# Ledger of designs, part 4: VHH binders against Dopamine receptor-interacting protein 1 (Dorip1)

Target 1, 310 residues: Dopamine receptor-interacting protein 1 (Dorip1), of Mus musculus (Mouse) (q4kl13)
Amino acid sequence: MKTLFEEIKASIKNNYNQDRSFWRPVLPWGGVFTIKAGRKAVSCTPLYVEIRLKNTCTIDGFLMLLYVILNENESFPRELSLHFGREFVDCFLYLMDTYSFTTVKLLWIWDKMEKQQYKSEVHKASLVIDLFGNEHDNFTKNLENLMSTIQGSYCSNWHCPTRVQEDQQRTISINPPQEIPHGNLIRLAVDELFCSKIELCEERGCGGLREFSQRVFCHGAPPFVVLNMQHWKPEDLAYVPYYLDLSDHKYLLEGATLFNKEEHHYSAAFQIDGHWMHYDGLRNVNLILLNKPPEFLLLSSLVYIRATEK

## First folded at step 15 (VHH; from x3 with T57I)

Design y2
Fold by ESMFold2, fold request of step 17:
Structure y2 (fold): chain B 310 residues (1-310), chain A 119 residues (1-119)
Amino acid sequence: as target 1 above (310 residues)
Amino acid sequence: EVQLVESGGGLVQPGGSLRLSCAASGFTFSHYGMSWVRQAPGKGLEWVATISPSGGITDYVDSVKGRFTISRDNAKKSLYLQMNSLRAEDTAVYYCAKGWTSGTYFDYRGQGTLVTVSS
């Protein structure tokens, strides 16, 4: 009757000490899915084929974030169905709401990942699927239909061999600015990627000026975007903006993924009703309410959600 | 939301002139390259002309070079197409579009304005 999201919200509302954990594990790391053999295999000597998942932290945080995003706005399931497919979105929500967590990870793996993105082998009647790697390879790369952007430019030199150019980015990766004015470095890096500008043409021998239009989303402004922050150092992250303007659309900070290099492990943090939660699939108590916004010292990705237009 | 409202179309004789206008709202007009595209009766869309965000760079399909002039007024959020020496082949519904380097990413949600050139 009650969705997982409604239970999490109720837990936040009723929290006594504001560090209270959600009472039930959500998306535990890894997973085992048991498959019974046919009737002949069940006779006197049962045989089970199992699917075993390991190293799933490269998708777990984002799956949790996707679930939260789909529940943030009543229109987002419909909008995201255009990119993920209606059957995927309906099945994903159902599996999350029935705590079928190994099955929802299999849904992502079989429906959204290509076989080259993961290792699999059969060992002693078990299919072992290993998601070792990083979140870009296993999750964000599969969002190109959602997050693709393009920026067109023209050179003023009529004879430029590449007079008209289009720069298509399949995901959103931003780099720290070369000249670092302390403070709002993330907004500066976003503006460098997205804004209209005029600069010297880079074609050897051209000498013209190249004018860029503002970068646009190839499939319209998505309900959420993921900024790849893998090359940012903690000292560059003194300020994480709560809002960004992307191609004339306002985006609000929804959450982040974090990478612990010593454990080679991803976790996530996100907001529900203005309250920050931390998710870590390796922990027995794997979803907790934070007293204050998380420290973003080990950022892997930032996730922004499209604000409601007024 | 992006709004593009075209005007200035009509019936003209071959050799005549028209000036099309497009009023834009719902986006930061000066940040985007803009284009005119057209659709002849029973035909697909054809790119006609493109202008840079600043207005400093323009480009045209070969069939209209020397006859059409694209311009913009960023203060008025307006795009223009001056059409001279009109020919029967220019008969089409003309749309203004947000976008300038690829037809795949043009935003042309206006009603368009009909230009008819009869001989």
Scores: ipSAE 0.594, ipTM 0.855, lowest interface PAE 1.5, mean pLDDT 85
Fold by ESMFold2, last read:
Structure y2 (fold): chain B 310 residues (1-310), chain A 119 residues (1-119)
Amino acid sequence: as target 1 above (310 residues)
Amino acid sequence: EVQLVESGGGLVQPGGSLRLSCAASGFTFSHYGMSWVRQAPGKGLEWVATISPSGGITDYVDSVKGRFTISRDNAKKSLYLQMNSLRAEDTAVYYCAKGWTSGTYFDYRGQGTLVTVSS
């Protein structure tokens, strides 16, 4: 039997213009997990008999992207097992491939999220888990052992009080450049964070020049990178780069998450073999093959995968 | 693939000199600050010296200041450590590292080169 990934690829290859959707919903928003008592006599009453998930769009797009990434290269499950754990990766893939979508969300919540990251409450006989919030708090914050980077810098003034600095970032957030309003602003923002450079020292009264080393990944270049883009406006997004050089590794645009502020809802777009798909867990037909790349007008995050050298 | 190959270590008497070399490949050498770190038997890693990407800024741990000189040649993708007036406490395995000063985090991937200062 084919995996979910193989079914999606088959649907892309077999498409007619009229059938641009995947035939089965994937990762529907929310979810209900029913706990059924066995036939054995039980003298205790459980606190709840079902689990209800709501506001899961803050993780759904990234769970879909993670699934695609794990299938992108045969080495990625092994590499990502070093960071997520082998049992997590195996269970995640199994649950996705068996369409056990509420269960895979519970796997993320219980295995990767801390209790402070979500609200939960028992109402009547239901445990309600509410993932209201944003994708950083509910997903990318838990990627710190994968996404951590560090950059050293050195001031030319020997008397600078912070002559040697280390800047560690536990996730990758980029902001629009303030002084350069034109051009490839995303590439400029990435370079501001990653590239070696010499700038005026920002220490008050110092007057020296600060030289930055290239930023590096603390745990090696990961199979994928997430750029947090929450503060970018559509006007800043004239061009989304399909290629990035990060710490001497080439990365290729794999996908994005999108946030509609008026609906308070996340969706995602991603590539499989050069074909763009759109995922939206609230729609009845929630995985659609696009005729052209998405416009990225409401960009929340960009996701890049490490290129293979062949 | 990042590769750092250290050489130039050996047995030397106190007061002697050694010059360590590090050949770098698999990354854009001129974009990174480079460091020497060392590990004495039974001890953790100790930062020794750092040089900025351009070569214009250097820094040293106090115990080697005035005795050791870090340098680099970006055209040859090589890092050097000239060690003079060697002392017994300088005995360690020396690693070159892609990275910054003073912290405990260093990207060292080579086998290192052993420096033994003994009479």
Scores: ipSAE 0.421, ipTM 0.765, lowest interface PAE 2.4, mean pLDDT 84

## First folded at step 16 (VHH; from y2 with Y105W)

Design z2
Fold by OpenDDE, fold request of step 17:
Structure z2 (fold): chain B 310 residues (1-310), chain A 119 residues (1-119)
Amino acid sequence: as target 1 above (310 residues)
Amino acid sequence: EVQLVESGGGLVQPGGSLRLSCAASGFTFSHYGMSWVRQAPGKGLEWVATISPSGGITDYVDSVKGRFTISRDNAKKSLYLQMNSLRAEDTAVYYCAKGWTSGTWFDYRGQGTLVTVSS
């Protein structure tokens, strides 16, 4: 049987060659899962609890994107396993390929999310899990072990009270420049975060120069990175760079997550075989081939994959 | 792949001098702060010195101040540690480390070079 990824690819090819309808794999927003609770007594009837998922659009797009990324790069599953555990990655891929999307969501929730990140309530005979909040809290934040970075800096002033500094970031959050320079704002923002630089020390009365070292990933260069773009305005996103240089590694644009302000849900965009696709689990047409960027959506995140070193 | 190769270690008498070198490859050397760390026998890793990417800022552990000098040649992708007035307590394996931190964290270090100070 063909994998989900193969099916998607085939669909793209078919559309390209024969102008056929695009195949649309469904990753439902919600989900129902039944869990069996065991009793100590062999004679007791097992208790079943129905699990209902709500507001999973905060993770659905990323899960699909993650799946695509892992399938497009042969080494990435292994690399990711170093961070997420082999069992998780294998299970994730298997579940996706078997179209067990609800179970995939549960896997993420139970394995990667903390209890405080979602709401759980018992309603009648069902456990309702509500992934409230935003996709950054529910997904990107849980990639900290993958995307954590650190940057050291020193002040030239020996008497500076903060002469030695280490700035550790759990995720990659870039902010738009206060003064909008001409050029690629995203790249500039990334460079501001990552690159070595010399600046005036910000300590009051110091007067020294602070020199920053190149920011590095705490756990090695990850196979992919997610840029949190939630603070960016559409007008600042006129240009999205195709590649980024991060800590001596080149990363290539692979996908994005998008937010619909009117409907208050997330969707995802990703590239397969040079074709951009849009996935929205809440739409009847949930997977479409893109001929142009989606309109009336806000960029929530950008996803870049590490380029294969030639 | 990041590589750091130390050299210049050896046996020296107290009061003597040594110059350690570190050859770096696999990364943009000039963009990173670099450090020397050392591990004495039976002791933990100790930060010794750090130098900024440009070389304009240096810092030292107190015990080596005035005796050791860290320097770098970005064109040669090399880090140096001039050690003067060596003491028995300076006996250690010295490592070149990638990263400019407070001495508590670095992402890469070399295999080290042994410095033995003994009469």
Scores: ipSAE 0.790, ipTM 0.913, lowest interface PAE 0.5, mean pLDDT 89
Fold by OpenDDE, look of step 16:
Structure z2 (fold): chain B 310 residues (1-310), chain A 119 residues (1-119)
Amino acid sequence: as target 1 above (310 residues)
Amino acid sequence: EVQLVESGGGLVQPGGSLRLSCAASGFTFSHYGMSWVRQAPGKGLEWVATISPSGGITDYVDSVKGRFTISRDNAKKSLYLQMNSLRAEDTAVYYCAKGWTSGTWFDYRGQGTLVTVSS
């Protein structure tokens, strides 16, 4: 039996100048993908791959792209193995070749969530999000429920009715600095976020003070970090860092939510081996490879995943 | 690896004083609120005191207010609990805890140091 990648290659070999396409079912709930392969990719290695997703989530598309990249790029499997382990990569490829897509999805999610991650309801919730929660609003809401981004002190007013307040669940909003220094603005902003801030208690008429510091989880470091970039101007961003050091842990960029101002909808992007994958569920061609994020999209959020501790 | 090591516990007479210390390592100490919690014999874990990252804000369980003082030295990565006017009911294992808490949840805690108040 030909592997999926062999099928892709075969489609290209038969006619170098003509795109070939085929489809496969993805997930039990009726997800399918269509692959169109050619050699006219602008920034990709010799294969142009267009993937169309139907009735499936972004992760499925991601995994498909990952599969193609792993097979096409000679060095990428090695590099990825450094991060996830050789066993994972081999297993991933095997499962993809055997068309075990659901298992692959679970493998990916479990690898991300299980290795050196705390096992709790948060883990389960994360799994659910990854599997089914790909709508922006729902996704964000679910993430907020999983994350305590601010560690808050007790209100200094002893009579404050809401005096006892530990952690606040909200997305990390990293605002651009007032003065834009030269360098990695996101990094600088993140560093600034770690500085504690004293704020007035939000309780009306309280007048008390609270000190807020960096995000804390009572069960350990968060599995992922979502940076709210809505207050950032795209033109002010030189680049998006691949990794962040937060709460004494390393987090790697996994994706971004983008907002199209013209069409007023969200899309998703993520970077693998220096290439961006862009998924827009509202497009006919809804998953493409890019060399950079689309120019006319606003960065809405960045998603970083805690790196596996080796 | 996060480590919290308590010290300073011991036997003291009622009305006496004791100062507990906690040495922290394995994390950026100055970025986190810190707490003291205690467990009396036969009782559950009880929150005692919390201090903000900067030390600007402190809070205490009612029973120790006016008697105990939580403080920290971020340069030394150390947390302290000055205990004055000790009472028999203060007898407990005292734990240094990472993070804010008003209850029994925290990120990490040390092995604890025993404080015994007895005549």
Scores: ipSAE 0.000, ipTM 0.256, lowest interface PAE 13.7, mean pLDDT 68
Fold by ESMFold2, fold request of step 17:
Structure z2 (fold): chain B 310 residues (1-310), chain A 119 residues (1-119)
Amino acid sequence: as target 1 above (310 residues)
Amino acid sequence: EVQLVESGGGLVQPGGSLRLSCAASGFTFSHYGMSWVRQAPGKGLEWVATISPSGGITDYVDSVKGRFTISRDNAKKSLYLQMNSLRAEDTAVYYCAKGWTSGTWFDYRGQGTLVTVSS
């Protein structure tokens, strides 16, 4: 049978009748998993008979993006298995392809999240798992072995108390430039984080110049990167670059997550073969083909995929 | 793919001089700090010298300070180590490494070049 990804691609190709939606829900918000004892184990009653998931939008968009990424290149399941574990990648793809959406969320929760990252409580014979919060705490924080970077620097002042420094970042968070020129503000902010540079030493009373080496990935250049955009305002987002250079590797825009502050709700946008789609787990029709690239006015994160050089 | 190729090692008498070279490829050489590290027979790896991306900042282990000079030519993508007043304890395999103190140099070292200081 066809994979979910193959069905989505087929729906894109058959859109000349102005049908802009995928025909069935993908990763609906929340979820319920019913536990039933087998005939052999009827005397062993579990403490709860169902698992109920709430506020899952903090992981749903990224789960959808991860699924798309794993299907974009034949090598990516193998490469990402080095970071996530082969059993996780195999199980994740199987559960997505069999429409077992509550179960795939449980896979993420139990395999990748630590207990303090979520709340759980048994209530009326239900185990309730509540993912209220944000996408960083519930998803991208668990990518630190993939996203970690380091940058070394030296001060020209021999007596600087911190003459030699290294700066390790566990995620890629970029800040908008304070002086707003015309141009690609996102690329400027990425360069500020990654590029080699010389600047005045920030140590009080030092007066030297500090030279930075280019920032590098601690575990090699990953198949995809996530840029945390939480400090960016809509007026700063006029231009989103379709490619970035990170540590001598080219990355191409794959998608984004979006945050509606009024509804406290996350959604996602991503592209397949140049066609942009919007995913929102709260909608009845929750995967829609867009007529044009999204405007990114509610941007929460940007997702870039490593380009092949050949 | 990062590649670092060392050359210029050999046999030299105490008090003599050698100049080591390292040819770099597969990365934007001028954007990274570079280092020389060495391994004496039966010993672990020892950091020797480091140079900033521009070449304007250098640092050395105390035992070679004043005798060794690290330099770079960003146009030629080359790193150098001028070793003067060589001593028997300088006998080692010398490696070119990508990185400053960031921890990058230990992952991208070449095959090394042997320096033997003996009478």
Scores: ipSAE 0.460, ipTM 0.782, lowest interface PAE 2.0, mean pLDDT 84
Fold by ESMFold2, fold request of step 17:
Structure z2 (fold): chain B 310 residues (1-310), chain A 119 residues (1-119)
Amino acid sequence: as target 1 above (310 residues)
Amino acid sequence: EVQLVESGGGLVQPGGSLRLSCAASGFTFSHYGMSWVRQAPGKGLEWVATISPSGGITDYVDSVKGRFTISRDNAKKSLYLQMNSLRAEDTAVYYCAKGWTSGTWFDYRGQGTLVTVSS
């Protein structure tokens, strides 16, 4: 039996023209899950016979990317299981490979999201779950300890009241550099977060120098990282690097998510075997092989994978 | 891949001195703070000393202050621990660690070198 990933790869190898489509839709926007009715369902309060998902584009592109990443390297399912749980990874792959797309979204919602992160209500015997919002809240923040990092620093002034400091982060938050309107701004912002440095201590009256160690991943270099680009303007994105060095590990651009503000809708682009594909869950033909790398003018997130050893 | 190799351990009399060395590879040594930690027989890990990436800032556990000196040579990618006035309580396996934060964890350590202080 062929997996969904094997079918997509076969479709890529047989394509003739740009923007060629994968003939079977994957991860359609939204979804309906019908509950098998019975005496037990009648005893539940409140009663519902189906679950309806709305505004799932805040997770759909990333779920597609996660599926591709898990198939990119045979070691990644095992490595990602250490962060997400073996049961989650196994169920996720099974549901994707059996085309159970509404169910895989429910797996994410119930296993990885807190109830406060989404709206739900019962209406006309349907449980309606609404994922209106943004990708950072609905996906990226829920990646557990995958991207956890720490950076320590010491002040040279022995009397500094905050001589030892630790900055621990669970996501990778970078901001556009100020006063540098051109160049590889993404690389500069990553360096500001990660690299060792010495700067004047910001404690009032201290006067010492604060030395930072290079930021490190708390649980080892992850198979992939997500950079949240929501606050970056198109003019800041003239150059999107295909390679990044994160804590002495090489990372390669795997894909991106895109946000159309007028439609309030997310889509994604990613690579399989060096070929770029575009995914948009709202379209009837929702997975398309591109002739060239996409333009990242509406960038929401960048996704990088750890380079495999050669 | 990160590799840390400790050396210089051995048997020494109380009051004696030893110098431990650690050879580092697989990462940009000069960008990271480095530490020494130790494990006495039947005990957990104890932080001993930390040195900043430049070598300009050091810190020590109280029990070794004034007796031990941490240093580094970034050109040789090497970390050192000069141990003077050794006591029986210093008997342990000593590890060098990639990590500068004096918290409860370090992101990597070597295989260790045994220091035994006995008559």
Scores: ipSAE 0.467, ipTM 0.800, lowest interface PAE 2.1, mean pLDDT 85

Design z2
Fold by ESMFold2, fold request of step 17:
Structure z2 (fold): chain B 310 residues (1-310), chain A 119 residues (1-119)
Amino acid sequence: as target 1 above (310 residues)
Amino acid sequence: EVQLVESGGGLVQPGGSLRLSCAASGFTFSHYGMSWVRQAPGKGLEWVATISPSGGITDYVDSVKGRFTISRDNAKKSLYLQMNSLRAEDTAVYYCAKGWTSGTWFDYRGQGTLVTVSS
């Protein structure tokens, strides 16, 4: 599989500047990659003649969002190359622009996922790669270095057994506030995670006040952030803020991923040319205009992009 | 862009005093804990002192307690380290660091200012 990826990279490198499409690619669910006779990429045991992908909705929405983000600003491919690697970003854009849809999913799987993150078996001379699961396991887990934050705190009680603490988070998971009946709950939850604050120390028997520093990104403020919304109920989401301030950086809402519980299926929403669109790779018409919030879909993630300099 | 510029280092005799300053810019200074760390020749980074965002909570490595005082002026976006009763083992490059930690993790640090304590 690594050999096949190396051949794909070589092909892309030679064709990049001449084969870019001007029409907007939209990923379908799943995919089949047929292995051509004579390619070394399949010289392994067991032998197979094609690769079949299923249950790819756990990565498809985010791959679409990544493509939109990389085309949002000329500087973003360079910035994201620091986190994904330049070869990945170049190959990703080329494969998307040339409608090589199954191949771009294979790029993510082999370049960014560990083998333990997906199931694969050879059946009837096909390698079947199954991405059943959730978006964290299959996509955002591979962003944990990009999304890593840390917040330090000190307790005023010099006898506190945990006087100095550091809280490191590898994802940005925000929880609904439970003591506030209304308002912009997402902004409040983000502030609870990120802002400097003073609270009663939670160490039992301490009684001191704990002062928190502003939370910071361990590897610098990323070009985009993903808020994991797994614990939010639809009734808690009165408003989704268009703008957030994260660690002294301004972020703008770029999109969301959505979950259909009955179908166990992910989709996404994002803007194309100023219009909100709903993307669902499982549908025959996989990109439609959103005129209202999608019915019967749970919010899985919110995606924010770092604002450009004024 | 975060900038931390240290100053006030120099050569001093044992028992003497120095006051280090750090000018900060490019971030909301009052929202972050700040620290001083140092690196003696041939050694790794050593945490020296930390001060909370408000300035109300401080902490020090044992070897400098009672001799060093960390302070900050949020209006001037400045961090200070008053170093008294200096010893030869205090010789190091001193760095201003954005972050509140007794560990080894820092968001950002300056280029440092050299303090040499010798007779």
Scores: ipSAE 0.455, ipTM 0.791, lowest interface PAE 2.2, mean pLDDT 81
Fold by OpenDDE, fold request of step 17:
Structure z2 (fold): chain B 310 residues (1-310), chain A 119 residues (1-119)
Amino acid sequence: as target 1 above (310 residues)
Amino acid sequence: EVQLVESGGGLVQPGGSLRLSCAASGFTFSHYGMSWVRQAPGKGLEWVATISPSGGITDYVDSVKGRFTISRDNAKKSLYLQMNSLRAEDTAVYYCAKGWTSGTWFDYRGQGTLVTVSS
């Protein structure tokens, strides 16, 4: 049986010249999962619990993106396993390949999400799980530990009360510059966050110079990084960098999540065989080949994968 | 792969001097603050000194101020610790550390070099 990835890939290859849009049984919005208890008890009435998922569009895109990346890059599964655990990665891939999309969502929710990130209600032997928040809160936030960084800084003033300090961040937060320089604003913002620099010490009355060290990842260079772009204006996103240099590692753009402002749901973009694809689980045609960035969609997140070569 | 290799440790008499070296590789050395830390027998890891990426800013634990000097050569990707007026209490394994700030955090350290101060 062909994997989901193989099916998608085959569709691209076979239909590239005919139709760049596809419908495939991919990760759907929502879902229902029935747990049957007592399957082996012939003499007992099985207990059934129905689990209904709501508002899963905030994670569907990322899950699909993650799946594609895992299959597209040969080294990525191993790298990711170091961080998420081999069992998780294997289960994730297995569930996706067996088209157990509701189950894989549950796996993510129960294994990677915090309880506060969803609401659960029990009704007549059914469990309803309702995700709330945006894509970043529901998915990216769960990856914060992986992307935790720290930066040391040093003040030239011996009497500075904060002569040596550390700035630790849970994730990679970049902001648009106040002054709009010409060029790649995202790259500039990343560099501002990560690169060594010398600035005037901000301590009141200090007058010293503060030298910043290169920002480093707290848990080693992660296999991927996610940039939250929700605070960026579309006009500031004219240029999306193909690669980022982060703490002596190169990261390559492999995907993105998008937000439809009109329909109020999230979708994903990813590359397969050098082609950009758009996934939207709420569309009849849920996979399309992209020749240009989708119109009328807002960039929510950018996903970069660590390059093998430094 | 990040590598930090310490050298220069040995036996020295009280009041003597020793210079430790650390050879760094696998990262852009000049972009990172570097530090020396030490572990005395039966004691925990102790921060000793830190130097900024450019080398323009240094900091020391109080017990070594005026006696130890941390320096670096970014071209050679090397970190140094000049230790003067050594005391018995300075006996420890000395480690070169990357990213250590104020003794609270580092991401890499070497295997260490033993410094023994004894009469």
Scores: ipSAE 0.633, ipTM 0.860, lowest interface PAE 0.7, mean pLDDT 86

